# VH-VL binders against Protein mesh, part 22

Target 1, 209 residues: Protein mesh, of Bombyx mori (Silk moth) (h9jiq1r811to1019)
Amino acid sequence: GVAGIFGDPHIVTFDDLQYTFNGKGEYVLVRVDHSQLKLDVQGRFEQVPRNIHGAVNATHLTSVVAASNNSQTIEVRLRPQHAQWRYRLDVFANGKRVYFDRTALRVQYFPGVTVYQPMYVLNQSEIVVMFSSGAGLEVVENRGFMTARVYLPWTFMNQTRGLFGNWSLDVNDDFTRPDGTLASVDLNNFQSAHRDFAQHWQLTDREQR
Short names: E, the ipSAE of ESMFold2; O, the ipSAE of OpenDDE; V2, 0.75 times the mean of E and O plus 0.25 times the DockQ between their complexes.

## First folded at step 9 (VH-VL; framework fv_tafolecimab)

Design i4 (at its last look DockQ between E and O 0.66; V2 from the best seeds 0.00; counts 0 for: pae E 6.5 > 2)
Fold by OpenDDE, look of step 9:
Formats: C-alpha cells, sequence, structure tokens
Structure i4 (fold): chain C 209 residues (1-209), chain A 123 residues (1-123), chain B 106 residues (1-106)
C-alpha cells in the first residue's frame, strides 16, 4: 500500500482517501506498534513563509523522521531556500548529517535501513529509505515543497495508524484516533478533519523522535 | 601524486570573457569521487569560491557570480575550465583550481590546489 | 551568504609562543569548518577539516576546535615556518572564507 502527503498539504491515505491537512507541529503519519513489527513515521509541519503578498495562512511539510523495528532513525529535512546551493534536502542518520552527492555515497547502509539518492538526482532533491521490515519512504523536494510517500508490504495491512489511516481497503476506518475511536469527519470541511481527527495525532515533546 | 595546474591568458580587457583551464594529473577527474572548484583571490585580499563541477557536468556556482560564470569539464583531457564573462577591474585576481574533498558524510573542503594564475583586467 | 569573521586581523608573536586564532560564523555551520595556511606567493594549504580534524601531514601543534558559530585554531608552539596568513572556510552552505589572520613575527 502507498500513502502520501503532497503540496500545501494534502494527504492520501493507504486506502486512497484524500483530505486536506493544515496543521502545524509534529504529527504521526504512520505508526505500527506490534510485537514483531514496528514502524514510526513522523512529519513536521511549519508555517509557509511569507511572500510578496504577505503572510500565508498555511503549513507545509519540512521534515520526515522514520524508524522501523530496531533500525537507525532516518530524518529527511527540507533545506531553507537560502541554503539550497547544492542540496535540496538534508539527510540525518542517527542525528548525523550524511551526503549522497558522490558516486560512492549514492547508496548508504545503516543498521536496519538503506538510504539512497536515485541515479538521476545529484542535488538531494529525492531520497529513498528502505527498511529491513519492507517499509519504504520516499521524500521529494519540488519547487520548494516537500512530498513524502510511504510504501508498505501486505504484512502491514490492518496495522497502520496515524494521518495516513488504517490500511484496510476500507476508507471508512481511516480516521481512527490514537485511542481507537473513529472520528466523524466532514470531508468538505478541512477544519473538521483537523479538529476531529488530525490534531489527535499531534506529537508532544516527549513523544517526538 | 595529484597535481592541478591553471593555464590561460594573464591579461583580459574589460567587458571581455576570462577563460582558464585546469589540467589535472596524477589522478582522474572521472573517478566520481570529487568535485572540482575554481577559487580566486584579489591581490592582498581573501578568498572567494567561484563554483564547482562534477565529472558528469553538474555545476554549482556562487550566487554572486552565477550569471557570469560557466564551468565545464573535459574528461577526455582530464581538464575543467572556467569562463567569466563581462569582466571588470574587480575580477583581477589570482585564480586557483582545487579539488573538493570530503570525509564520508562531512561535506567539502579543498585538499589539493593549483599554484594559481594571476589574471589582470586592464585596458 | 554565511559570513566568517576572523580575529585578530594580525597576531604578532615570537617563536615558541602559543597562537590562538578565532573564526566566527554569521550563522551556525555545525562542524563544517576548515582551516588553511597561506604563505606569500603560494596556494592555501589545508590544515584542519571538520572543525577539529588535522589533514594528512599536518603537525600535531595545529589543532582546531569549536562548533556552531565559534571556532578556534590553535598553534601550541609557533615554529618559524608557521608565520603566515590563516583562513577559515565553511562548507555548510556554498563555501565562504574568512578575511584571514596574519601571524607575524614579533
Amino acid sequence: as target 1 above (209 residues)
Amino acid sequence: QLQLQESGPGLVKPSETLSLTCTVSGGSISSGDYYWSWIRQPPGKGLEWIGEIYYSGETYYNPSLKSRVTISVDTSKNQFSLKLSSVTAADTAVYYCARDSTYFGEGYYFDYWGQGTLVTVSS
Amino acid sequence: EIVLTQSPATLSLSPGERATLSCRASQSVDSYLAWYQQKPGQAPRLLIYGASNRATGIPARFSGSGSGTDFTLTISSLEPEDFAVYYCQQYDNWPTFGGGTKVEIK
């Protein structure tokens, strides 16, 4: 299954449900907490910078942090525009910045995870993360916006929670809150999605990786 | 042993294009392990990074010079070149070519330098 | 652009003395800082990379420290050949150099 967050921003769940998200802070995108299978993908959302027209009342994805089972934690961070001289994205493995801009560094192996930059990319505008569990993360920068996709094998079905929903082939259970309750969301009201569902997946300081 | 050597005219007229070539010996620029930079130093002043090139032809330039700078690579000759257009007296400097080196995951610094070549912009 | 400010501009010392050179960044550059030595008529020579790692062939009397915005190059005991200009360089963003510190003989 595939889920993702796009633009400024829109979420597509594993069951292909689409809704608008405009929260600020750190949120659980995908969480799987099973005794033998764990996945934690978090997203950070910040205020969109002001433009020539003034302040923008919107957020955008600026960072993605992911770990699976006993893997090393991988963070992919959007670089500020003034710092995008060579790299569009920063990549951190266990808190240390790593680079993928040389042939020998294009693919790097860490405990429980492989991270690489596709061959057609040299400016770290696209990073792929493959966990030993089979879970995959793809992060792309395009025109100043960060996009993230999560790819899961069938073993993760019916186990996922978070903003990307419960992968169950049933969109009706996608808005499951951390407590297991099902939120009633008006898909025509982005405020409803946030108030009734998304805000409950916001991470506190102690919960953040 | 890796060696870099700059070559080109030492005198350029205002508004013309400065052209230099760096010849690399003792190593291949096609190895894919390094970037290759141009750096300049006006007389009695500090250093300014101009830009860099990878063997594939990918380039990155100093934003302050980007509109006037073109760096190219010729892997068959083991050379890379610098073109700086619309020069003025402010472009008078010793021009160095250098190899960008890095320890794994630590970014780029310059471990090998050419001897430098003085380019004077004058009528 | 990240601006590196080096101080002092000139440092007058005698052989055998300890030299302490400072480099301050306008914003954090993490540990992505290098130091170079340049003698008259010569290209810069790499001394330190990653803020604290000595380059190959560099004597132990040279050491680098610092992170973020404040960095220091230390020469524990100056040798006659150490009198030169020293530059710091950051590579967290596109490379920029400091204005240099001239270490001259007293």
Scores: ipSAE 0.444, ipTM 0.800, lowest interface PAE 1.4, mean pLDDT 93
Fold by ESMFold2, look of step 9:
Structure i4 (fold): chain C 209 residues (1-209), chain A 123 residues (1-123), chain B 106 residues (1-106)
Amino acid sequence: as target 1 above (209 residues)
Amino acid sequence: QLQLQESGPGLVKPSETLSLTCTVSGGSISSGDYYWSWIRQPPGKGLEWIGEIYYSGETYYNPSLKSRVTISVDTSKNQFSLKLSSVTAADTAVYYCARDSTYFGEGYYFDYWGQGTLVTVSS
Amino acid sequence: EIVLTQSPATLSLSPGERATLSCRASQSVDSYLAWYQQKPGQAPRLLIYGASNRATGIPARFSGSGSGTDFTLTISSLEPEDFAVYYCQQYDNWPTFGGGTKVEIK
């Protein structure tokens, strides 16, 4: 299964439900907390910068952090355009910045996780994270915007929670809040997804990785 | 041990092209483990990064100089070179070649330097 | 461009004294900061990388600290060979150097 964040921002759940939200801050994208299978993927969303048409009422993904089972924690951050030269994305392994833009550095192994830059990418515009649990994360920068995809094997089915849904094969329960209640989201009202569902998955400072 | 040595003319006329070569010994440019940089220092002043090159030929330049700079590599000779066009007196400096120390992904600082060569731009 | 401002421009001290050198970045560079020593007629020598890690072969009297925008190089007890110019350099973006701090004999 695949779920992801695309555009400004457009979410596709593991059950193929599509929705948009305009939340700011840190959110749980997908979480599994089972005795033998753990996954935590969190995303940071920031206000889209003002343009010549005035203030923009939208947010975009600027960071993804993930860990699975006993792995090191991997964070991928979008670099602001003024801070780019060779790299579009920064990568951190347990808080330590690492680089993948040399032939010898393209694939790096950390406890519980492998991180690599695809062949022929030299500017860290695409980073792939592969956990020993079978979970995968792909992060891509394009024209200053970050997109992310989470790939999960069948062992995660029916066990996921968060903005990417519960992977029940039924879109009707993907808007499940942390307390187990089901949100009524009006997909024609872009504020409804945030107000009624996504904000409940927002993290406090103590809950962030 | 790794050594870097700059070579080239020490005197260049205004409006001409400054051309320098760095020869690497005790290590290999073609290993792909490092980037290779040119850095300059006007007499009595601070340091300015000019640009860098990877063994495959990929280059990155200081934005303030990029219109005048060309860096190239010849892996068969274990050398990389700098050309700076349209020079003026402001380009008088000691020119260093250096290795970017990114081994094991530790970032981009310069752990090995040549001894430097003074290039004077004078009419 | 990330501008690095070093202060003071000159430190006049005696051997055995502690030297404290400051480097301020115009925007956060996290911990991606290096320090170099340069003696007259010589190339710079790497002292510190990652804000606080001593390069191989650098004596323990050299230490670095700081993160974000404010960084410090400390020489705990100056030796005669430590009288030189010191530069900071950031590598959060394309490399830029500070203007230097000259440590000279009082």
Scores: ipSAE 0.037, ipTM 0.595, lowest interface PAE 6.5, mean pLDDT 86
ESMFold2 (binder alone), look of step 9: mean pLDDT 92; pTM 0.946

Design i5 (from h7 with heavy chain E58Y, light chain D50G; at its last look DockQ between E and O 0.65; V2 from the best seeds 0.00; counts 0 for: pae E 5.0 > 2)
Fold by OpenDDE, look of step 9:
Structure i5 (fold): chain C 209 residues (1-209), chain A 121 residues (1-121), chain B 106 residues (1-106)
Amino acid sequence: as target 1 above (209 residues)
Amino acid sequence: QLQLQESGPGLVKPSETLSLTCTVSGGSISSGDYYWSWIRQPPGKGLEWIGEIYYSGYTYYNPSLKSRVTISVDTSKNQFSLKLSSVTAADTAVYYCARDSTYEGYYFDYWGQGTLVTVSS
Amino acid sequence: EIVLTQSPATLSLSPGERATLSCRASQSVDSYLAWYQQKPGQAPRLLIYGASNRATGIPARFSGSGSGTDFTLTISSLEPEDFAVYYCQQYDNWPTFGGGTKVEIK
């Protein structure tokens, strides 16, 4: 299954449910907490910078942090606009910055995870993360915006929680809160999605990776 | 030992195109470990990065010069070149070609001797 | 672009003295800073990269420190061959150079 977050921002769940998200802070995008299978993907959302028209009342994805089972933690971070010349994205492996802009560094291996920049990219605008568990993360920067996709094998079905929903082939259970309750969300009201569902997946300081 | 050498006309007329070539010896330009840059220094002034090229032909340019700059590479000759169009007196400078090491950044570890290009009618 | 301001513009010292050169960035560049030495009629020579890493062949008397916006190049004891112009360069943004500090003999 595939889920993703796009733009300013728009979420597509594993069951292809689409809704608008406009929260600020750090949130659980997908979480699997099984005795034999673990996955944590978190997203950081910041206010969109002001433009020539003034302040923008919107957020955008600026960072994605992911780990699976006993893998190293991989963070992909959107670089500030002033720094987006050679590197569009920063990549951290267990907190250490790593680079992919040379042929020899295009593909790098860490415990439990492989991270690489596609060969057709040289400006680190696209990063692919493949965990030993089979989970995959794709991060792309395009025109100053960060997009993230999570790819999961069938083994993760019915186990995912978070903003990307419960992958169950049933969109009716996608708005499941951390406590297991099902939120009633008006898809035409992004405030409803945030108030009734998304805010419950916001991370506290101690919960952040 | 890696060596870089600039070559080209030392005098260019206003509005014409400045053309320089950097010849690399003692190492292959077709290495995926390095980028190749042009940097200039007006007489008695500081340094300005012009742009860079990868062996594949991928380029980055200084935004202030992007509209006038073209950098190309010829791997068969182990050379890379600079073209700067519509030159004025402000483009008078010593022009350096350099190799940048890309180990966690972008810094210039090998330089040519530089060549003075004067823009004058 | 990121502007690098070097100070002082000129530093007059005697051989054997300690030289301290400053480079300030208009925005944070993390540790993406290099230092170069340039003598008259010569190309710049790389001294330091990554704010604190000494380049190959560079004497131990040269050291770099700092992060974010404030960086320092230190020459612990000046040798006669060290009198030159020194430039800082950042590479978080597209490469830009400072205005230089001239270290001259007193």
Scores: ipSAE 0.443, ipTM 0.792, lowest interface PAE 1.5, mean pLDDT 93
Fold by ESMFold2, look of step 9:
Structure i5 (fold): chain C 209 residues (1-209), chain A 121 residues (1-121), chain B 106 residues (1-106)
Amino acid sequence: as target 1 above (209 residues)
Amino acid sequence: QLQLQESGPGLVKPSETLSLTCTVSGGSISSGDYYWSWIRQPPGKGLEWIGEIYYSGYTYYNPSLKSRVTISVDTSKNQFSLKLSSVTAADTAVYYCARDSTYEGYYFDYWGQGTLVTVSS
Amino acid sequence: EIVLTQSPATLSLSPGERATLSCRASQSVDSYLAWYQQKPGQAPRLLIYGASNRATGIPARFSGSGSGTDFTLTISSLEPEDFAVYYCQQYDNWPTFGGGTKVEIK
């Protein structure tokens, strides 16, 4: 299965439910926590920068942090367009910045995880993270916006929680809160998705990362 | 031992194009392990990074100079070159070529001797 | 553009004294900061990278510290050959250099 975040935050769950929310802060995108299989993928959302016409009432994905089983933690951060150089995205392995801007550095191995940039891309606009658990993360920068996709093998089915849903093959239970209750969400109103569902997956400052 | 050496005219007229070549010896541009930079220093002043090139021809330039700069590479001669168009007296400086030293970042561990280029009528 | 401000512009000291040079960045550069020494008529020489790591062949009297926006180069006991201009350079983004600190004999 695949789930993802695109654009202004447009989310597609593992069950192919699509919705938008406009929350700020750090959220659980997908979490799996059982004795033989662990995954934690978190996303950071920030206010879209002001444009020439004033403040913009939207958020966008600016960072994804992921770890699986006993892997090193990988973070991919969006660089603002005005602060970009060779790099559209910053990549950190356990807090240390790593670079993929040369042929010899295109694929790098860390405990429990492989991180690489696709062939013929030297500006770190596309980063792929592959965990030994089988979980995969793809992060792409395009014109100042970050998109992220999480790819999971069937061993994760029915075991996921978070903004990407529970992968039950039934969209009707994808809005499940951390306590197991179902949210009633108006898909035409991004405030409903945030207020009734997504905010419950928001991390407090002490729970982040 | 790795050596970098700048060469080119020391005097350039205003509005013309400044053209320099860096010759690398004791190492290989085509190995793909390093980026290669041009850096300049006006007399009595600080340093300004101009831009860089990878052996494949990929370049990145200082945004303030980008419209006037071209950096190129000739791997068969183990050389890379700088062209700076439409020069003025403000472009008078010592020009250095340098190697980016590591995959951890872009600090410069090997520098050429530098060559003074004067822009004067 | 990340602007690096070095202070003081000139540091007048005697051999044997401790020199403390400051570099401040206009925004955080984490630990991606290098220090160079430049003598008249010569190319810069790398001293410190990653804020605190001495480059190969650099004497132990040179040390660097700091992170984020505030960085320091310390020369614990000045030798005659240490009277030169020192530049900081960040590499969190495209490279920029500070304006320099001249260390001169008092």
Scores: ipSAE 0.213, ipTM 0.686, lowest interface PAE 5.0, mean pLDDT 87
ESMFold2 (binder alone), look of step 9: mean pLDDT 93; pTM 0.947

Design i6 (from h7 with heavy chain T102D, light chain D50G; at its last look DockQ between E and O 0.70; V2 from the best seeds 0.00; counts 0 for: pae E 5.2 > 2)
Fold by ESMFold2, look of step 9:
Parts: sequence; C-alpha cells; structure tokens
Structure i6 (fold): chain C 209 residues (1-209), chain A 121 residues (1-121), chain B 106 residues (1-106)
Amino acid sequence: as target 1 above (209 residues)
Amino acid sequence: QLQLQESGPGLVKPSETLSLTCTVSGGSISSGDYYWSWIRQPPGKGLEWIGEIYYSGETYYNPSLKSRVTISVDTSKNQFSLKLSSVTAADTAVYYCARDSDYEGYYFDYWGQGTLVTVSS
Amino acid sequence: EIVLTQSPATLSLSPGERATLSCRASQSVDSYLAWYQQKPGQAPRLLIYGASNRATGIPARFSGSGSGTDFTLTISSLEPEDFAVYYCQQYDNWPTFGGGTKVEIK
C-alpha cells in the first residue's frame, strides 16, 4: 500500500481516504510498534509564507523523518528556495548531513536502510529511502513544495496508526486517535480534521524526531 | 601529485569577456568525483567564490555574478574554464582555480598558484 | 548571502604567543566552516574543516572550535611561519569568505 501528503496539504491514507488538514508542528504520519516490526514516520508542517497577495492561511510539509526496525534514522528536509545551491532537499542520516549530488554518492547504504536519488536527478529534488523492513519513503520537491509517499508491503497491513490511517481496508476507522478512540471528522471542514483528529497525533518538543 | 595551473590573458579591456583556463595535472577531472571552482581575490583584499562545475557539466554560480559567468569543462583536455562577461575595473583580481573536497564537505583542498587579471579602463 | 565577519582585523604578536581569531556568521552555518592560511604571494592553504577538524598535514598547534554563528581559530604557540593572513569560509550555502585576520610579528 501507499499513503502520502500532496498539495496544501492533502493526505491520502493507506485505505484511500482523502482529507486536508491545516496543522502546524510535528505529527506522526505512520507508526508501527510490534515486537517484530517497527516503523516511525513523522512530518513537520510550517505556515506557508506570505506572498504578494497577503497572508496565506495554510501549512505545508517541510520535513519528513523516518526509521524502521533498528535502522538509522533518515530525515529529508525542504531547503528554502533562497538558500538553494546544489540541492533542493537536505538529507540527514542519523543527524549527519549527507549529499547525493555526485555520481559516486547517488546510492548510499546505512544500517537497515538504503537511500538514493533517481537517475538524472543531480539537484536532490527527489530522494528515495528503502528500509530493510520493506517500508519505503519517496520525497519530492517541486516549485518549493515537498510531497511525500510511504510505501508499505502487506506485512504492515492492519498495524499502522497515525495521520495515514490504520490500513484496515475500511476508511471508517482511519481517524483513530492515539488512545484508540475514533474521531468524527467532517471532511468538508479542514478545521474539523485538525481539531478532532490530527492534533492528537502532534508531537511535543521532547518527542520530535 | 595533483596540480592546478591557471592560464589566460593578464589584461582585458572593459566591457569585454575575461577568459581563463585551469589545466589539471597529476589527476583527472572526471576521476575522484570532485567539483572544480573558480575563486578570485582583488589585490590586497579578501576572497570571492565565483562558481563551480562537475565533470558532467552541472554548474553552480555565485548569485551576484551569475548573469555574467559561464564555467565549462573539457575532460578530454583535463581542463575547466571561466568566462566573465562585461568586465569593469572591479573585476581586477588574482583568479584561482581550486578543487572542492570529496565526501567530507565543500571546502577547497587544492589551489592553483593564481593569475592576476587586470581590467584596464 | 551569508556574511562572515572576522575579528580582529590585525593581531600583532610575538613567536611563542597564543593567537585567537574570531569568525562570526550572519546566520547559523552549523559546523560547515573552514579556515585557511595565506602568505604573501601564495594561494590559500586549508587548515581546518568542519569547524574543528585539522586538514591533512596541519600541525596540532592549530585548532578550531565553535558552531552555529561563532567560531574560533586558535594557534597555541606561534611559530615564525605562522605570521600570515587567515580567512574563514562557510559552506552551509554557496561559499563565502570572511575579510581576514592578519597575524603580524610584533
């Protein structure tokens, strides 16, 4: 299965439930915590900068951090357009900045995880993270915006929680809070998605990353 | 033993194009997976990075100079070159070619001896 | 553009003395900072990278420290060959250099 964050921000769960939320801060996108299978993918959302037309009341994804089983932690962070040089995204392996902007660096191996940029991408606008658990993360920068997709094999089915839902094949339980209670979300009201569901998946400063 | 050597005219007229070539010896531009830079220093002053090139042709330039700079590479001659258009007296400087380090960051571990280019107004 | 401000502009010292050179960045550059030595008529020579790592062949009397915006190069006991101009350079974004600190013999 596939779940992702697109647009401003538009979320598609593993059960193909689509919703928008407008939260700021760090959130659990997907988490699995079983005795033999671990996954933690978190996203950071920031206020969209003001433009020539005034204040913009929306947030966007600016960072994704992921680890699975005993892998090194990988973070992919959006680099502001005014600070771009050789790359559009910053990549960190267990907190250390790494680069994929040279031929010999295109594919790099870390404990439990392989990270690479696709062929013909030299500016780090696309990064692929492949965990030995079978989980995958794809992060793409386009025109200053970050999108992310998480790919999971069937071994993760019914075991996920977070903003990407439970992968139960039933959209009706995708709005499950960390305490197991089910949120009643009005899909036509992005404030409802945040107020009733997403904010409960928000991380504190101590929990970040 | 890697060595870098700048070459080109030492005198350029205002409004014309400054052209320099860096010849690399004791190593190959296309081996070692390095970026190759141009850096300048006006007489008695500090250093300014101009830009860099990867052997495949990908370039990055100092934003304040970008509209006037072209860096190119000729791997068959083991050379990379700088063109700076529309020069003025402010472009008078010692010009260095340099190699960016590999795998450890983006600082300059090998430098040419430098060549003075004077823009005579 | 990330601006690097070096201080002092000139440091007048004798051989055997400790030299302390400062570099301040206009915004955080993490630890992506290098130091160079330049003698008259010569190209710069890399001393320190990553704020604190000595380049190959650089004597132990040279040390670097700092992170974020404030960085220091220390020469624990000046040798006659150490009287030169020193530049810092950041590489968190496109490279910029400080204005230099001249270490001159008193």
Scores: ipSAE 0.122, ipTM 0.661, lowest interface PAE 5.2, mean pLDDT 87
Fold by OpenDDE, look of step 9:
Structure i6 (fold): chain C 209 residues (1-209), chain A 121 residues (1-121), chain B 106 residues (1-106)
Amino acid sequence: as target 1 above (209 residues)
Amino acid sequence: QLQLQESGPGLVKPSETLSLTCTVSGGSISSGDYYWSWIRQPPGKGLEWIGEIYYSGETYYNPSLKSRVTISVDTSKNQFSLKLSSVTAADTAVYYCARDSDYEGYYFDYWGQGTLVTVSS
Amino acid sequence: EIVLTQSPATLSLSPGERATLSCRASQSVDSYLAWYQQKPGQAPRLLIYGASNRATGIPARFSGSGSGTDFTLTISSLEPEDFAVYYCQQYDNWPTFGGGTKVEIK
């Protein structure tokens, strides 16, 4: 299954449900907490920078942090606009910045995870993260916006929670809160999605990776 | 041993285009491990990074010079070049070509000896 | 751009003395800072990279320290050949250099 967050901002769940997300802060995109299978993908959303017209009442994805089972934690961060002269994205492995702009470093191996920059990319505008569990993360920068996609094998079905929903082939259970209750969301009202569902997946400081 | 050598006219008239070439020996530009930069230094002043190029031809420029700078590479000759258009007296400087080093950033471990380019009528 | 401010502009010392050069960044550059030595009529020579790593062939009397916005180059005991201009350079953003510190003989 595939789910994604787009910086416009837009979420597509694993069951292909689409809704608008405009929250600020850190949120659980995908969480799997099974004795034999763990996945945690978090997204950080910040206010869109001011433009020539003033303040923008919108958020965008600026960072994605992911870990699976006992893997090393991988963070992909959008570089500020003024710092995108060569790299569009920063990559951190266990908090240490790593680069992929040398031939020998295009693919790097960390405990439980492989991270690489596709061969057709030279400016770290696209990063792929492959976990030993089979979970994959793709992060792309395009025109100053960050997009993140999570790819999951069938072993993850019916186990995922978070903003990307419960992958069950049933969109009706996608808005499952952390306590297991089902939120009633008006898809035509992004405030409803946030109030009734998304805010419950916001991370506190101690929960953040 | 890697060596870099700048070449080109030492005198350029105002509004014309400054053109320099850096010849690399003792190593290949096409190694895939390095970027190649131009850096200049006005007489008695500090250093300014102009831009860089990868062997594939991908370039990155100093924002302050971007509109006037073109860097190119000729892998067959193991050379890369600088063109700076619409020059003024402010562009008078010693121009260096250099190799970017380290897997974690852009510092310069190999430099050419530099070539003085004077902009004058 | 990230502005690097070096101090002092000139440092007058005698051979054998300790030299301490400062480089301050307008914003954090983590540890992505290099130091160069330049003698008259010569290209800069790389001394330090990653704030504290000596380049190949650089004597042990040269050391770099710092992170974030404040960095220091130290020459523990000046040799006659060490009198030159020293530049810091950040590479967290597109490369920028400090204005330089001239270490001259007193």
Scores: ipSAE 0.233, ipTM 0.735, lowest interface PAE 2.2, mean pLDDT 93
ESMFold2 (binder alone), look of step 9: mean pLDDT 93; pTM 0.950

Design i7 (at its last look DockQ between E and O 0.67; V2 from the best seeds 0.00; counts 0 for: pae E 4.5 > 2)
Fold by OpenDDE, look of step 9:
Structure i7 (fold): chain C 209 residues (1-209), chain A 122 residues (1-122), chain B 106 residues (1-106)
Amino acid sequence: as target 1 above (209 residues)
Amino acid sequence: QLQLQESGPGLVKPSETLSLTCTVSGGSISSGDYYWSWIRQPPGKGLEWIGEIYYSGETYYNPSLKSRVTISVDTSKNQFSLKLSSVTAADTAVYYCARDSTYDSGYYFDYWGQGTLVTVSS
Amino acid sequence: EIVLTQSPATLSLSPGERATLSCRASQSVDSYLAWYQQKPGQAPRLLIYGASNRATGIPARFSGSGSGTDFTLTISSLEPEDFAVYYCQQYDNWPTFGGGTKVEIK
């Protein structure tokens, strides 16, 4: 299954449910907490910078942090605009910055995870993270915006929680809160999605990776 | 031992195009381990990075010069070149070619040419 | 553009003395800072990279420290050949150089 966050931003769940998200802070995108299988993907959302028209009342994805089972933690971060010359994204493995801008470093292996930059990219505008568990993360920067997709094997079905929903082939259970309750969300009201569902997946300081 | 050597006209007229070539010896541009930069220094002043190129032809330029700068690479000759169009007196400088090392989380210039003075004058 | 401000502009010292050169960035560059030495009529020579890593062949009397916005190059005991201009360079943004510090003989 595939889920993703796009634009300013829109979320597409594993069950292909689409809704608008405009929260600020850190949120659980995907969480699997099974005795035999673990996955944690978190997203950071910041205020969109001011433009020539003034303040923008919107957020955008600026960072994705992911780990699976006993893997190293991989963070992909959108670089500030002033620093986007050769590198569009920064990549951190267990807190250490790593680069993929040379042929020999295009693919790098860490405990429980492989990270690589596609061959057609040299400016780290696209990063792929492949966990030993089979979970995959794709991060792309395009025109200053960060997009993230999570790819999951069938083994993860019915186990996922978070903003990307419960992958169950049933969109009616996608708005499951951390406590297991099902939120009633008006898809035509982004405030409803945030108030009734998304805010409950916001991470506290203690829960942040 | 790696060596870099700049070559080209030392005098360019205003509005014309400055053209320089850097010849690399003792190492291959095609190794894929390094980037290759042009840096200039006006007389008695500081250093300004112009741009860089990878062996594949991928380039990155200083935003202040991007509209006038073209850097190219010839892997068969183990050379890379600089073209700076519409020059003025402000472009008078010693021009250096350098190798960009990116190892150990760095972007530093570990090897330099001796530099070549280019004077813009009518 | 990240602006690097070096101070002092000129440092007058005698051989054997300790030299302390400062480089301040207009915004954080983490540890992505290098130092160069340039003598008259010569190209710059790499001294330090990554704020504190001494380049190959550089004497131990040269050391770099700092992170974020404030960096220091230290020459523990000046040798006659150390009198030159020193530049800092950041590479968090496209490469920019400081204005330089001239270390001259007193």
Scores: ipSAE 0.526, ipTM 0.828, lowest interface PAE 1.4, mean pLDDT 93
Fold by ESMFold2, look of step 9:
Structure i7 (fold): chain C 209 residues (1-209), chain A 122 residues (1-122), chain B 106 residues (1-106)
Amino acid sequence: as target 1 above (209 residues)
Amino acid sequence: QLQLQESGPGLVKPSETLSLTCTVSGGSISSGDYYWSWIRQPPGKGLEWIGEIYYSGETYYNPSLKSRVTISVDTSKNQFSLKLSSVTAADTAVYYCARDSTYDSGYYFDYWGQGTLVTVSS
Amino acid sequence: EIVLTQSPATLSLSPGERATLSCRASQSVDSYLAWYQQKPGQAPRLLIYGASNRATGIPARFSGSGSGTDFTLTISSLEPEDFAVYYCQQYDNWPTFGGGTKVEIK
């Protein structure tokens, strides 16, 4: 399965439920805590800094941090427009910046995870993260916005939690809160997804980087 | 072993185009291991990075100069070049070519040419 | 643009003395900082990369330290050939150089 954050924050869950999310801060996108299978993918959302008409309610994804099993933690961070020089995205492995700016460096291997820049990409605008657990993360910069997709093999089915849903093959339970209760989200109300669901997945005192 | 050598006219008239070539010997631009830069220094003043090029043709420029700068590469001649258009007296400087180091994929410069003074004067 | 401020602009010392040169960045550059020496009529010479790593062939009397925004180049005991201008340069983003510190004979 595939879930992701697309466009100017539009979320598609593993069960193909679509909703808009305009929250700020750090959130659990997907978490798996199985006895032999762990995954934690977190996203950071910031307010759009440009001159937005009066009531500014837009946010965008600026960072994704992921680890699976005992892998190194990989962060992919959007460089702000004034700092987008040779690189559109920064990549960190256990907090150390790594570069993919030469042919010999396009694929790099770290404990539990392989990270690469596709050969057709010349400016670090697309980064692919492949965990030995089978989980995958694709992060793309386009026109100053970051999008992300999480790819999971069948071994993760029915075990996911977070903003990307639980992958139950039933969209009706994708708005499940951390305590297991089901949120009533009005998809026609731009604030309901945050108020009734997403804020409960906001990180309080835990951070995986 | 690696050597970089700047060449080009030392005098350029205002409003014209400054054109320089760097010839690389003892190493290969086409290896894809390095970026290749132009850096300048006005007489008695500090250093300013102008821009760089990769062997495949990708360029990156100092934002303050970007509208006037073109860097190109000819891998068959093992050379890269600088063109700076619409020059003024403020463009009078020693121009260096340099190699970007591979150790941590950075923008620091481990080999430099000897430099060539270009004077913009009528 | 990341601005590097070097201080002092001029450092007047005698051979055998310790030189301490400062470079301060307008924002964090982590450890992505290099130091260069330049003598009159010559190209700059790389001394230090990664804030603290000596380049190949650089004498042990040169050392670098710091991270984030505050960096120091130290020459433990000045030799006659060390009287020159020193520049810092960051490479966390597109390269910028400090204004230089001239180390001159007292």
Scores: ipSAE 0.243, ipTM 0.690, lowest interface PAE 4.5, mean pLDDT 87
ESMFold2 (binder alone), look of step 9: mean pLDDT 92; pTM 0.947

